# Ledger of designs, part 32: VHH binders against q8cch2

Target 1, 325 residues: q8cch2
Amino acid sequence: RFCGSLVSRTFSFHVSWRMEDPLFRLDLGWPKNSEYFTGATFCVAVDSLNGLVYVAQRGDNIPKVLVFSEDGYFLRAWNYTVDTPHGMFVSGTPFEQSVWITDVGSGPYGHTVKKYNSLGDLVQVLGTPGKKGTGLNPLQFDNPAELYVDDTGEMYIVDGDGGLNNRLVKLSQDFMILWLRGENGTGPAKFNIPHSVTLDAVGRVWVADRGNKRLQVFDKDTGEWLGAWDNCFTEEGPSAVRFTPDGKYLIVAQLNLSRLSVLLAPPSGSIGDCSVVSTIQLADQVLPHLLEVDRKTGAVYVAEIGAKQIQKYIPWHSRTPAFGA
Below, E stands for the ipSAE of ESMFold2; O stands for the ipSAE of OpenDDE; V2 stands for 0.75 times the mean of E and O plus 0.25 times the DockQ between their complexes.

## First folded at step 17 (VHH; framework vhh_7ubx_2)

Design y2 (at its last look DockQ between E and O 0.02; V2 from the best seeds 0.00; counts 0 for: pae O 11.2 > 2, unsure alone 64.0 < 65, placed apart)
Fold by ESMFold2, look of step 17:
Structure y2 (fold): chain B 325 residues (1-325), chain A 122 residues (1-122)
Amino acid sequence: as target 1 above (325 residues)
Amino acid sequence: QVQLVESGGGLVQPGGSLRLSCAASGFTFSRYAMTWVRQAPGKGPEWIATISRMGDTMRDDSTKGRFTISRDNAKNTLYLQMTSLKPEDTALYYCARDRIYTGNTYPLSDYRGPGTQVTVSS
């Protein structure tokens, strides 16, 4: 019988294997310690170099950040200076890993993008804790939704979820603005709830422009608008976007449809139109919010605010020998 | 100095067609996204369409299916093909090169041309 935390995994596994040829399968064994999911799980980040998975959840009197091993064992948690987490990203080297967390809402730590060391100590704060704003000097935020940190230390922040800013900001490793795009709107380089941001291997920045039901694409160095995809999102916009490490696919979450979509990655030139290769339909009210893809393994971790869990999907190749056994 | 010069406007009957051109000079045209905007007297600017340096396009819903943006990088020229024209399409049409915030502040003017008038009337 289901113990509440397993219902979505059972339904998802059943639907995926019967409806279409899947590129991914649900890892029913992850995590080993699901009892630590005591609130709404909003975001997840992966340290692929050390095999760690960071989870942020919301709730009263519960641990806000959880850390698991890649095989699913709970390791540690922390709370300090994390109030209403929305997005996460892990950057750095095996010796100096950093965990970035966006914090939203009217609480004392809201409207910030914060950096923690691997022990959970606060190292850097961007924005003014508890105070939303639109300014650029100092840089302020209004419900910053997510960020991506490139291997060079350059950062891409989408700001934000339901606020007035509606922008994509690129920062140097020293947090100086290198370029900025956006305001509220439907035209090129305008946004309505820019909710997720990622990079591909050929220097393009992809933004889930959720309220406009599209992905928008920018040159990472110049901020030039490179195109948009809207033809795969007519029912609902993407809440999350990431590339697989082989560069062949994008993984997209659509929150209120409780759906994951696998899209074919475009060539390095013109991006053309999007093409859906596969879908994973989750149970009603699972509500996949944000997700992360492990750079080494291709595993996909999905934060499900309705189901109050993180689910892990593994590429099909993890179980099939290359010689056709 | 960046220069953008529009042409091809004029008076046309409802249901007619026009092809607008924008000649670009003073910058490497092939490296930039380019935009068409229109503005009727007493009204705010209205975005029409944008084309990336590689040819990917986006267009406003209200003119979708009637207006097509294109570019010829060999001729440093941006185009707007307009069909099924309506009286509400009457406006000054101008092309623009997008300006990206990088910490520098420029004067209030956009990188745009003076525009070409399109008038749709019997």
Scores: ipSAE 0.610, ipTM 0.848, lowest interface PAE 1.9, mean pLDDT 88
Fold by OpenDDE, look of step 17:
Structure y2 (fold): chain B 325 residues (1-325), chain A 122 residues (1-122)
Amino acid sequence: as target 1 above (325 residues)
Amino acid sequence: QVQLVESGGGLVQPGGSLRLSCAASGFTFSRYAMTWVRQAPGKGPEWIATISRMGDTMRDDSTKGRFTISRDNAKNTLYLQMTSLKPEDTALYYCARDRIYTGNTYPLSDYRGPGTQVTVSS
């Protein structure tokens, strides 16, 4: 009686949960000196061409704008003509660097979009300094949240971080109104706290409609409403939105969740529903407010209000030059 | 070709009045809303008023009591009557053609003139 012990080889299907390699890793080496962050950091912009990172912070008797190198060295700061910075964007040509700042302050330069040169000199003011919009004047802002300048020099401004206007404005390079969308509301092309704006490579304008917990999409030429993403933002609306340089992903921030989400970009012909491909959970109360992506390196800079810092995330597959031998 | 040509600007004393004109050509004037905008040195453009093709007006509150926009479709001309002028009104004034004006929407401009200078000084 050969009791053949059937060794049931429990094929432990080690479903190797391939830990989806994080798309990004934190660069702990940026900045080299964090002591320069003396206030709450609200926004960040990147000059990808020149390897500069601009930071805006809030506080009394502190520099409002800090400039760092890509590798994390402090370069310069200024505090002139900025009351309460909210959003920032750098438009750079080989010949000219322009730093744009939205100001939500109640001071003499508040409720404006201002352009600075690389030295921190005020070059241009949009809006009426110190005067909040009433909803009647398309060029008078009420807590302008953020702006985007495309390669042609056209400007997209989201106006209404808790203000009255709740709108998206497109301006020509010479600051003519090309189109305007939005009022307060929940319907298509309506906004509740339009907080961030960016463009994709196929000519769509993306707006973080924070209060409505969605991204809305518009045609850049006509201002036509194209669609919205709300299914990824059930807990909290997006505060910031940027595309990766390759246009494959959107990076969004959710302020109170202290979370960054990486979303799959939609195809050119449809908006559809959003899909989260990765998330970066930050520590509690870090409060990522706005972010920027370096177009050259793909690095993501995040302005963290709660932590009072800017964090740099680099793509995982980006060969850090081995400081080898 | 669409052309807009502003005129009527000049030097005026505080409390004075000016009437600006904008001559339109190269398009059917009566089909478009029209807008006045001004830009002071070192400031961004400031919207003043828009008038629909039917004569409905929308105006900024800061100038609403002093400035009046009007149009003559037969003459292809837009007007801005300015009264009680202040030094703060010193700016380049230009007219713009608006693509869309429905009475409840903000003006959407596509063409503007070169502008006419208004200087208010004692």
Scores: ipSAE 0.006, ipTM 0.294, lowest interface PAE 11.2, mean pLDDT 87
ESMFold2 (binder alone), look of step 17: mean pLDDT 78; pTM 0.780

Design y3 (at its last look DockQ between E and O 0.06; V2 from the best seeds 0.00; counts 0 for: pae O 11.3 > 2, grease 25.9 > 24.2, placed apart)
Fold by ESMFold2, look of step 17:
Parts: sequence; C-alpha cells; structure tokens
Structure y3 (fold): chain B 325 residues (1-325), chain A 122 residues (1-122)
Amino acid sequence: as target 1 above (325 residues)
Amino acid sequence: QVQLVESGGGLVQPGGSLRLSCAASGFTFSRYAMTWVRQAPGKGPEWIATISRLGDTMRDDSTKGRFTISRDNAKNTLYLQMTSLKPEDTALYYCARDRIYTGNTYPYSDYRGPGTQVTVSS
C-alpha cells in the first residue's frame, strides 16, 4: 500500500522523521463486476466526458471488449471485428465519441488500427486487415501497439510490438501522414518495440521505447527528436506512459517488474534526466501492460495481463476542481 | 542548400584528446538535432552521439564517458570532445542532420558533411 519513506539521518544533527504519503491509492471497490474479466486484459481506455471505461481482453469464446462505468458497473460488451487487441484510446466530444483499438497477430482483423462508435459499431479501419506490412501508401502496420488521438483529431501511432516497422507515425484527422520517425535500432529516433505513446501539454510526443529501456521525446508538430530518458529504466523498459491531468507527473508501467513508476514531468525546453518520485510495487506476475489516466479525475487504470484484471488507482492528495474533473 | 563542414581531426597518440568541430550553414541550426557518426575503413557508419536543439544528449555506450557532444547555437557549430582515445577510434568522423519523412521526402535520408579524419597511432 505505501511506498518507502525517507528518513534524513545522514550528515545532520537534526533528525526529521517524515513519511511521504502515496500519490495514489488503490480503489478497492473498482470494479463491481470483476467476473467479466475472463481473459488476459491487455489495454484500457477512458471516456472522461461520459464516465466510461473500455477494456480489451484476449481469450477463446469470450467478449473481447468490455465497457464499465467509472463506478465499476459492467454496461455492455462486443467482440465482432476484434481478434487480438493490444492498445486502446478514446477520443471525441460528449455527443460523439470514438473508441480506437489496435489489433495484432494473424487473425482476420490483425495488423489494424480500428475506430468504433460508443455502441461498438466499426466505423473506420486503418491498415490491411489480417496482413502485416511496411508500406506507407497504402499505410500498413506490423503489430501496431498503441495510439494517441489529440483533441485536434491528429493521431500518433506506435507501430509496433515486434515485427519490422519500429516507427512513430503522425496522421492528420483525415489519416494522411504528417510525419514519421523510426526504424529498428538504438540511436535517436530509432526504436525497439515502440509500445506506448502520449502527448504532454507543451507539444511533446513521448514514446515508450520498451526494448531499448527508455522514453524518447519528439516535437509534435515537426517530429524533431527532443531527447530521451533512460536513467529510470535500467532494470526494465517502460511498457506504458501517460501524463497526469495537472501535467506534473508521468505514470509508467514496467511489465516484467510488476511495477508502476511515477516520474516528475520535465519543464518546457530541455528535458534533462528523469526523476522517480514514487513507485507502486504490484505482486509478482501481475504484469502491468498498458494504462490510462482519466483526464478529469486523475484516476489511473492499469491493464494487468498476468493478473487478468484492471485495477484503478485514485489520487491521494490531488485537488480536483468541482466542474473540470 | 544545407552545408556541414567538419574540422579538428588529425594524428593523435593513444590516450590523447581531440575536439572536432562542425560548421553548419544553409539552415537554421538552432532548430535541429545534430549527430556525430564515424566510419572506419571497410566498415559501415557507426552512430556516436546526438544532441537536441536545446542540449539534451544521447550517446552510444561504446564511447560513453570518453566522448562529449555539445553545440554553440550562436556560432552555428557542433562539437565532439574526445578523450582517452584508442587505436579503435581511428575513423572518418561526420556530422549529420536527419530528414524527417513527411510524404514529400525520402524516409531516413541524411544531410552529412565530408568528414574529418581521426587517426590514433603511436
């Protein structure tokens, strides 16, 4: 429940005992209907505007997509056109919302990035269903891992979880390539399993470059490389990354350590080195894969493929405005 | 037209130091990340280090602790400070700026200079 405390005893004649409160606590009451987690839960997305939580899971003869309320009640499910889900993202307005799901593997809808309406109807497919590829016209994918959709409708796709592409693709709202970075490698703007992507409030794109044990940072408008953080990931690379809504922290998952790390967000300008301000150590073999942060409340939802569940963490000491969260 | 011109190479004894410079022209240097690459005879290019427009750096592990990349945006100049040089560091050293694919350019193509020779020998 609690991370370790700092006791400042060295080099001091005055000892100050202070236990730092955790930044987040587990919501033990979420979900109310955990019986619907019948497979490996790979990803989660949040519709902050309507209070909905979307979950994708893998398994035979089970519903692939589950929808819960923010209070944890199961609402509905679907599975048609979803084979092997990997990542999810929710975009849109209170009156029109979209659920994006990446699909991987050799099934009929694999190697795609797909858009659904709130009722689960398929409305857009990017990529060639069931066929991996490296092409850009038409745009193809090879195990696309995750995406982020900005409020402008512009999209950032990390492509992907294995395979040949190892790239970050920015698309216009009309799905035209605006810029692209990457190939397999360890140098700047090269990737090994680019696994998660997010955007900060100051125009930077952050990629969890999982196999290289780092986060890489790019200018959202130009694709220019802005730096990388590797000093927080020497044991294990990040599988997931998101910013808190106040912009003060990043939440990262480290899959094989069964750990969540809270990092201090950098200022605008130079990003410097990363600093871990808190950790949440999960039980062995929980395996946190991808995560999402509710933009209104700051709640963190974690998809745990080993534990076959979603856990919700809520801010311990954050102040939430009455109308905006 | 983008131009990059390296200088500061030469013959140096093992354990010695050199500072390479790369003078940039034909583009707004302060808006781009810049890279040092080396190429030994008969071998492919090898990435050394990259510096963002605002000074964030990344280095290849094989030269970590011995080579330091820096830039002076007022002088439009990129630097590579090399120390503790070994015979294995003998190569032609280039500076480069990447192009970014936008649908109108070749993916992953580089702007590179002619290079400066570094030779580490007794």
Scores: ipSAE 0.548, ipTM 0.824, lowest interface PAE 2.4, mean pLDDT 87
Fold by OpenDDE, look of step 17:
Structure y3 (fold): chain B 325 residues (1-325), chain A 122 residues (1-122)
Amino acid sequence: as target 1 above (325 residues)
Amino acid sequence: QVQLVESGGGLVQPGGSLRLSCAASGFTFSRYAMTWVRQAPGKGPEWIATISRLGDTMRDDSTKGRFTISRDNAKNTLYLQMTSLKPEDTALYYCARDRIYTGNTYPYSDYRGPGTQVTVSS
């Protein structure tokens, strides 16, 4: 009687929960000295070409703009002609660096979009300094939130962070109005606190419509409304939006949730529904306001109002240069 | 030619009411948001309210409870109903075509009427 012991091989299906490797990791080494953040940090811009990070902060008797290197060294700061910075964008050529700042202040330089050179000299002012827009003049702003400058020099401005205008404006390189979209409301192409603006690689303008808890999408040439994402923002609207350099993902900030969300970019020809692929939950009251992506490295810089700092996130697969050689 | 003509202003006692009208011509009225603004002596222009082509309204908080903006697209007319008028409401009131347009056309031009005078006095 051969009692063949049936060794029940319990196939432990190790469901390797492949912990989806986070797409980003925090760079604790940036900046090298955080003591330079002396106010609330509201926005950040990156000069990917020259390896510079521009930071704008709010406060009394403090530098309003700080400049860091990509590796986290403080370089310079300036404290003039900026009242209350909100948004920032750097457009750079090998020959010229332009730093754009939106100003929501009530001071003599408020309600404007201003261009600075790399040294912090004021070069251009759009709007009427110190004058709040009334909706009558497309170039008179009421709390301009953010701007984006494309590679051709055309400018996209979201105007109305709690202001009257609630609009998206496209300007030519010579500051002619090409088209204007939006009014206050909940319908298509209407805004409630248009807060951030960016472009994708297929010529679509993306606007964070914060108060309506959605992203809206427009054709960059015609200004035609193309679609909207609202299903990913049921708790809170987006405050910031940027694409990854490869155009595969959108990085979105939700201010009061202290959350960053990574969304799948839609294919060309359709907007569809949004899909969250990853989330970075920040500490309570960190309040990520605006963010920027380095086009060269894919690093994400986040302006955190509550924590009064800029954080740098680097793509997980980016080989940290081994400090050891 | 784009024309805006305000009417309905006048002298009124404190606590009184007025209804202003703005007759629009020379453009497709129904495609444009419209705005009421006022300017008091020695003050800059003050925004009162804007109405979208679809009838959505934005209003300044200082007048929101007393003033109502409306429109009749069939009549090419914008209205401002004013109630509980105060001496501080004394100003030149004028309508303007809003630069926020729905469609492919950019209104670069600020068209406003000559205005209608509202005087609130005892």
Scores: ipSAE 0.006, ipTM 0.271, lowest interface PAE 11.3, mean pLDDT 88
ESMFold2 (binder alone), look of step 17: mean pLDDT 79; pTM 0.796

Design y4 (at its last look DockQ between E and O 0.58; V2 from the best seeds 0.54)
Fold by ESMFold2, look of step 17:
Structure y4 (fold): chain B 325 residues (1-325), chain A 122 residues (1-122)
Amino acid sequence: as target 1 above (325 residues)
Amino acid sequence: QVQLVESGGGLVQPGGSLRLSCAASGFTFSRYAMTWVRQAPGKGPEWIATISRLGDTMRDDSTKGRFTISRDNAKNTLYLQMTSLKPEDTALYYCARDRIYTGDTKPLSDYRGPGTQVTVSS
């Protein structure tokens, strides 16, 4: 039978297959205490071991860092030594768990990458507080945007958001520079607003090169350029990038489009071109800035500058095939 | 001792084609990204294309569609296939190995070859 717009469908002798469900669904019950979001929420990090979610927000006379349980209940906050937070990362070793926060701008705590213990006490400062710079000894920053800390304690810092450095810096666990890439530009291993950084399970470093509308990829050990993806970002560059725990997907935020994109992870060899497998279109002016994926559960926490909140998306695991659809 | 030696340049008519080769020795070629750069008299170096160790490429927009970078890791050789050549493509063409800051500073000559001249003129 032929009816209207259905003429474009090719039909074989096979029974119709089930429609693929969305990969993620919004957790409408998270958080339980949204009243604590009193400013612009710029970043989020997850402590999967202890079930904690850290949020940094900007505003005058408000708590800058908020801590929630994974169930969404507010636990505590702090604001000392945090001025203009931009990115966060939670790391751990056998001997400690740490919360890292990047701070930007020319306030007294700006241009730094700072480590806190789980209680909010300041433990380490990288950079010169309140003073931007390009130097490497001592290491200085100019609006450091985000960092990633791997299981060996080695660190990857993107530096930065609108500053002069435009670089990816790898540090040892003792904060010595192991390698460095970048300057302002469009060629390979050059950046325009390197904004987010993550690692995959096969030793590649992925950088959201936001102003150049691409992801760039590097060898974690040598800093060798491994390729770039730009064909999925013609409208707008990525503001955030993370892998799902199963290694099958990347989650990317596109801030001004108010969009999350789910990309297929590449093989361990040549990365080829990117492929978008799903999108989550948010309401206008939500402005997803940075995001984090819980390595144990696959939950995606999105910091929304425009909506002034954190939203949680969870994997869609309980889907059942539909017959005749 | 790291060495990069370009060849395949010469005089060619407008609209013609050339394939440049870069023979690499003294390092493990298959572990490095490789780049073609050109420099015309009175101008600074101009990036053409880069290829990762496993074949992922990036190319400058001005020569996109006319120039193709490739590599043969078994022969330790980098290539630049040039087509539809124009007088403005006249330059000295170099191959280069990616220069990564690790705390040491080495001369640029340790990362690039002496170049091969390409002259496009009737």
Scores: ipSAE 0.771, ipTM 0.910, lowest interface PAE 1.0, mean pLDDT 89
Fold by OpenDDE, look of step 17:
Structure y4 (fold): chain B 325 residues (1-325), chain A 122 residues (1-122)
Amino acid sequence: as target 1 above (325 residues)
Amino acid sequence: QVQLVESGGGLVQPGGSLRLSCAASGFTFSRYAMTWVRQAPGKGPEWIATISRLGDTMRDDSTKGRFTISRDNAKNTLYLQMTSLKPEDTALYYCARDRIYTGDTKPLSDYRGPGTQVTVSS
């Protein structure tokens, strides 16, 4: 009587819950010295070509702009002609670097969009320094929030971080008005605190309409309204928006939630509804305000008002350079 | 010159339905977002809905569950399907083309039709 013990191989289907590897990880090694953050950090811009990170901070008798290397070393700072920085953008060619800053201050340089060279010299002023816009003049700003400069040199400015204008302005390279959209309101192409602006690879302008808890999308050439995303922002509106270099995702900040969201980019022919792919929950009161993406590395730099720092996030698939053995 | 002509309005009982049409000419219809607005007697203009050239829509919350905006680019026509109509929906309904500020000083009225009257009454 051969009692063949049927060894029931319980195939434990280890459903390896592949914890979907986070799309980003924090780079704790950036910056090398955080002591240079002496104020509230409001915005960040990246010169992907030269491997530079520009930071703007607010405070009394402190440098308003800090410059770091991609690897986190402090390089230089300047303080002149910046009252209260809000947004920052770096545009440039291999031959010329331009640092743009929006200023929401009430001082003599406030309510302007200013261009600096890499050394911190003021090169260009848009708007009327120290004068708040009245809504009548497209080139007179009222708390300009952020700007984007495309590869052709055309400029997109969101004007109205709590100001009167609540608008999106497109300028030519020579600062002529090409088109203007927006007034205060809840309808299409109306804004309540237009706070951030970026472009996608198919020629759409994306605006963080923070107060209306939505992203609005426009045609870059005509200024026509294309659509909006509101379903991902029921709790709080977006304060910042950028695309990943491959154009597959949007990175969005929600200030008071202390949250970063990664959204799926829509196809070229439609806007549709938004879809959250990943979320990075920051500590309470960190307050991510604005962010920038390095076009070369895909690294994300986040200006955190509450924590008074810039954090660097790197794509998970990015091989940490092996510390040379 | 932008020309818009609304039609399909009329008298309807509460709970009824209407479909408004807006025939567009004088511009490339498929390149512009289009909007429905209404104005009731003694009230200001009220935004109802907008549809982009891509077909994406934005709608006011007060009518979102009852009214649907759509477009047929081949016919150069904008539509508003209205259901579950209420007396408070009584108004002159306008279609309007998206107005983009490019330095022109044309009034908003140049980008809308004369309107079609909708009356909801028992």
Scores: ipSAE 0.552, ipTM 0.828, lowest interface PAE 0.9, mean pLDDT 90
ESMFold2 (binder alone), look of step 17: mean pLDDT 79; pTM 0.781
ESMFold2, look of step 18: ipSAE 0.730; ipTM 0.898
ESMFold2 (binder alone), look of step 18: mean pLDDT 79; pTM 0.782
OpenDDE, look of step 18: ipSAE 0.310; ipTM 0.694

Design y5 (at its last look DockQ between E and O 0.02; V2 from the best seeds 0.00; counts 0 for: pae O 7.3 > 2, placed apart)
Fold by OpenDDE, look of step 17:
Structure y5 (fold): chain B 325 residues (1-325), chain A 122 residues (1-122)
Amino acid sequence: as target 1 above (325 residues)
Amino acid sequence: QVQLVESGGGLVQPGGSLRLSCAASGFTFSRYSMTWVRQAPGKGPEWIATISRLGDTMRDDSTKGRFTISRDNAKNTLYLQMTSLKPEDTALYYCARDRIYTGNTYPLSDYRGPGTQVTVSS
């Protein structure tokens, strides 16, 4: 009686849950000194060419703009001609650096989009300082939220962070109105708190329509409405939107969820539905407001209102030189 | 070729009135919204008013009570009626064709005329 013990090889299908390697990791070494954040940090811009990070913060009797190096050293600050900063963008050539700030303040420089040089000198003011828009004048802003400047110098401004205008404005390099889209509403090309704006590599303008819990997409040349993403934002609308340098992903902030989402970029010729590929859950009440991506390194800088800091995230596969050799 | 030709400018006393005209040619005038802008010496361009192809108007608050934009599609002509003129209204006034006008949105201008000079002086 050969009792052949059937060794039931329990094939433990180790479903290796390939922990999807996080696309980003926190850089704890940035900045080198966090004590320079003395107010609520609302926005961040990156000069990828020169390795500079510009930060805007709110508060009384504090510097409104801080400048850091890419490696996290504080360089300089200024506090004049900025009332209440909301959005920031750096555009530049090897010969000229321009820092743009949207101002939602009620002071003498409020309701404007302002251009500064690298030293913090005011160079240009768009809008009427201290005068909020009425919806009737395309060049009078009412809580301008953010701007984007493309490589040709054309400007895209989302105007209406809780203001009356709720619009997307395109300006020429010489500040002529090229087109304007949007009014308050829920329909196509209408906005409720247009909060962030960016461009993709195929000439589409992406707007974070925060109150409507969606991203809207427009043709950069004509201003034509192309589509919208709403399926990824059922809980809360996007506050910030940027593309990765390779154009493969969108990085989106959801303010009150204290969440960053990485979305798959749509193919050329279609918008379709959005797809979340990764999520970074931040601590409660961190409140990521706006963010910027370094075009050279792919690093993501996030302005956190609640935590009163800027955090730097670096791509996981980016070989940080091991400090150990 | 698209052409816009402004006329009707001149010297006027404060409190006076002028009617500017813009003659359009080289395109189907009735398919485009039209805009008046002005530029004073040492200042940037200032938007005054836009009129849609359907006759809807948007106007700047600073001039809304004094300036009226209108159009005659049969004559391919845009008008700006100006009343209660002030010295600060002194500028070169331009007519511009707008490429895209959708609802309550401001149009994109792609052509403008050479402008007509308006001078308000005592």
Scores: ipSAE 0.015, ipTM 0.329, lowest interface PAE 7.3, mean pLDDT 88
Fold by ESMFold2, look of step 17:
Structure y5 (fold): chain B 325 residues (1-325), chain A 122 residues (1-122)
Amino acid sequence: as target 1 above (325 residues)
Amino acid sequence: QVQLVESGGGLVQPGGSLRLSCAASGFTFSRYSMTWVRQAPGKGPEWIATISRLGDTMRDDSTKGRFTISRDNAKNTLYLQMTSLKPEDTALYYCARDRIYTGNTYPLSDYRGPGTQVTVSS
């Protein structure tokens, strides 16, 4: 910060503060077409390969799914077969992309996990449309909250938000149950509002067990319980969880605190306790519900049901102070 | 077949200590999380503590600070160290490997032991 030498006076409250560069900044220019956010924006997903951002919103007589470019321009929308969307995930290869949307509530498409192609054509339905259930053959859902699809096509579904199931379900790419964990409860592998699910690079499945104010961790292949983090969530549980693409951090939303928390990723062995390295405090009543991290760029898209928008945060590039440390 | 055999129970005075052991066989013990559960007559099962394959633990609040779960993967053995015992800790204590739904048809009872009785009384 100097071309020369540093001269400064220090006060006691300056000594008590921790000085850090921010890890993320708000992209004030995203989106370019915010007028399309006409309802409560519940979820967001990113197609990193094609630079597309999918948004689902709730409201009467409005487009339910919106598609934006990575640069924020509105491209298209659809409404058909989407009723009360809750979570989304985009999976695929360079040649075939799939948009998965969970749907909740008592509408004709509720209690389902649905697959669309990138143009909005419905290609697969899991669950019984409009009918909640606990069954496993056929597989039924009760307010399925979110899903994650692995690069192999295997799926992890958290089921669900305020229903009876309280479970984590792993499916093969052909939608056969590979393993299942959970019931309502506070012990290991029990859930209260399992709300978000993601994978890390070393084969662990992370669940935002929102009502129990913790993250729980499972082996992706066996479903074995590997540990839990609760010491960072004493005030409120996580509503969303994702890893950054470099594997260094987790991004967590805490809905009623209107807060994003950045946690250190654990080592590949024992997970220990969580460590918060940064927070982004949003305005009161913004209500960040679910979020997505772009696997290519590290950008964080946050669905804000209170503010009725999606905001984009981008990694703050390392900044070398001019002419000094 | 999975086999779990608890030992180390018995009669102990209030304030005393006891270490329970669970010998495991019939599966690769080091690949599984393990759990201690207790059950008093006429009551439902009560979860006490769980330990992951690499040592991450979670304990019930009511026994936090008094009971410690641990494992020795080389000996295929799970432990529960109990201290500051109270009469309300009187129960059958058993170890369990959580069943994970995979479409398997094995009975739930094949994933836990018969238990060891702990009686806390003057």
Scores: ipSAE 0.662, ipTM 0.869, lowest interface PAE 1.6, mean pLDDT 88
ESMFold2 (binder alone), look of step 17: mean pLDDT 79; pTM 0.794

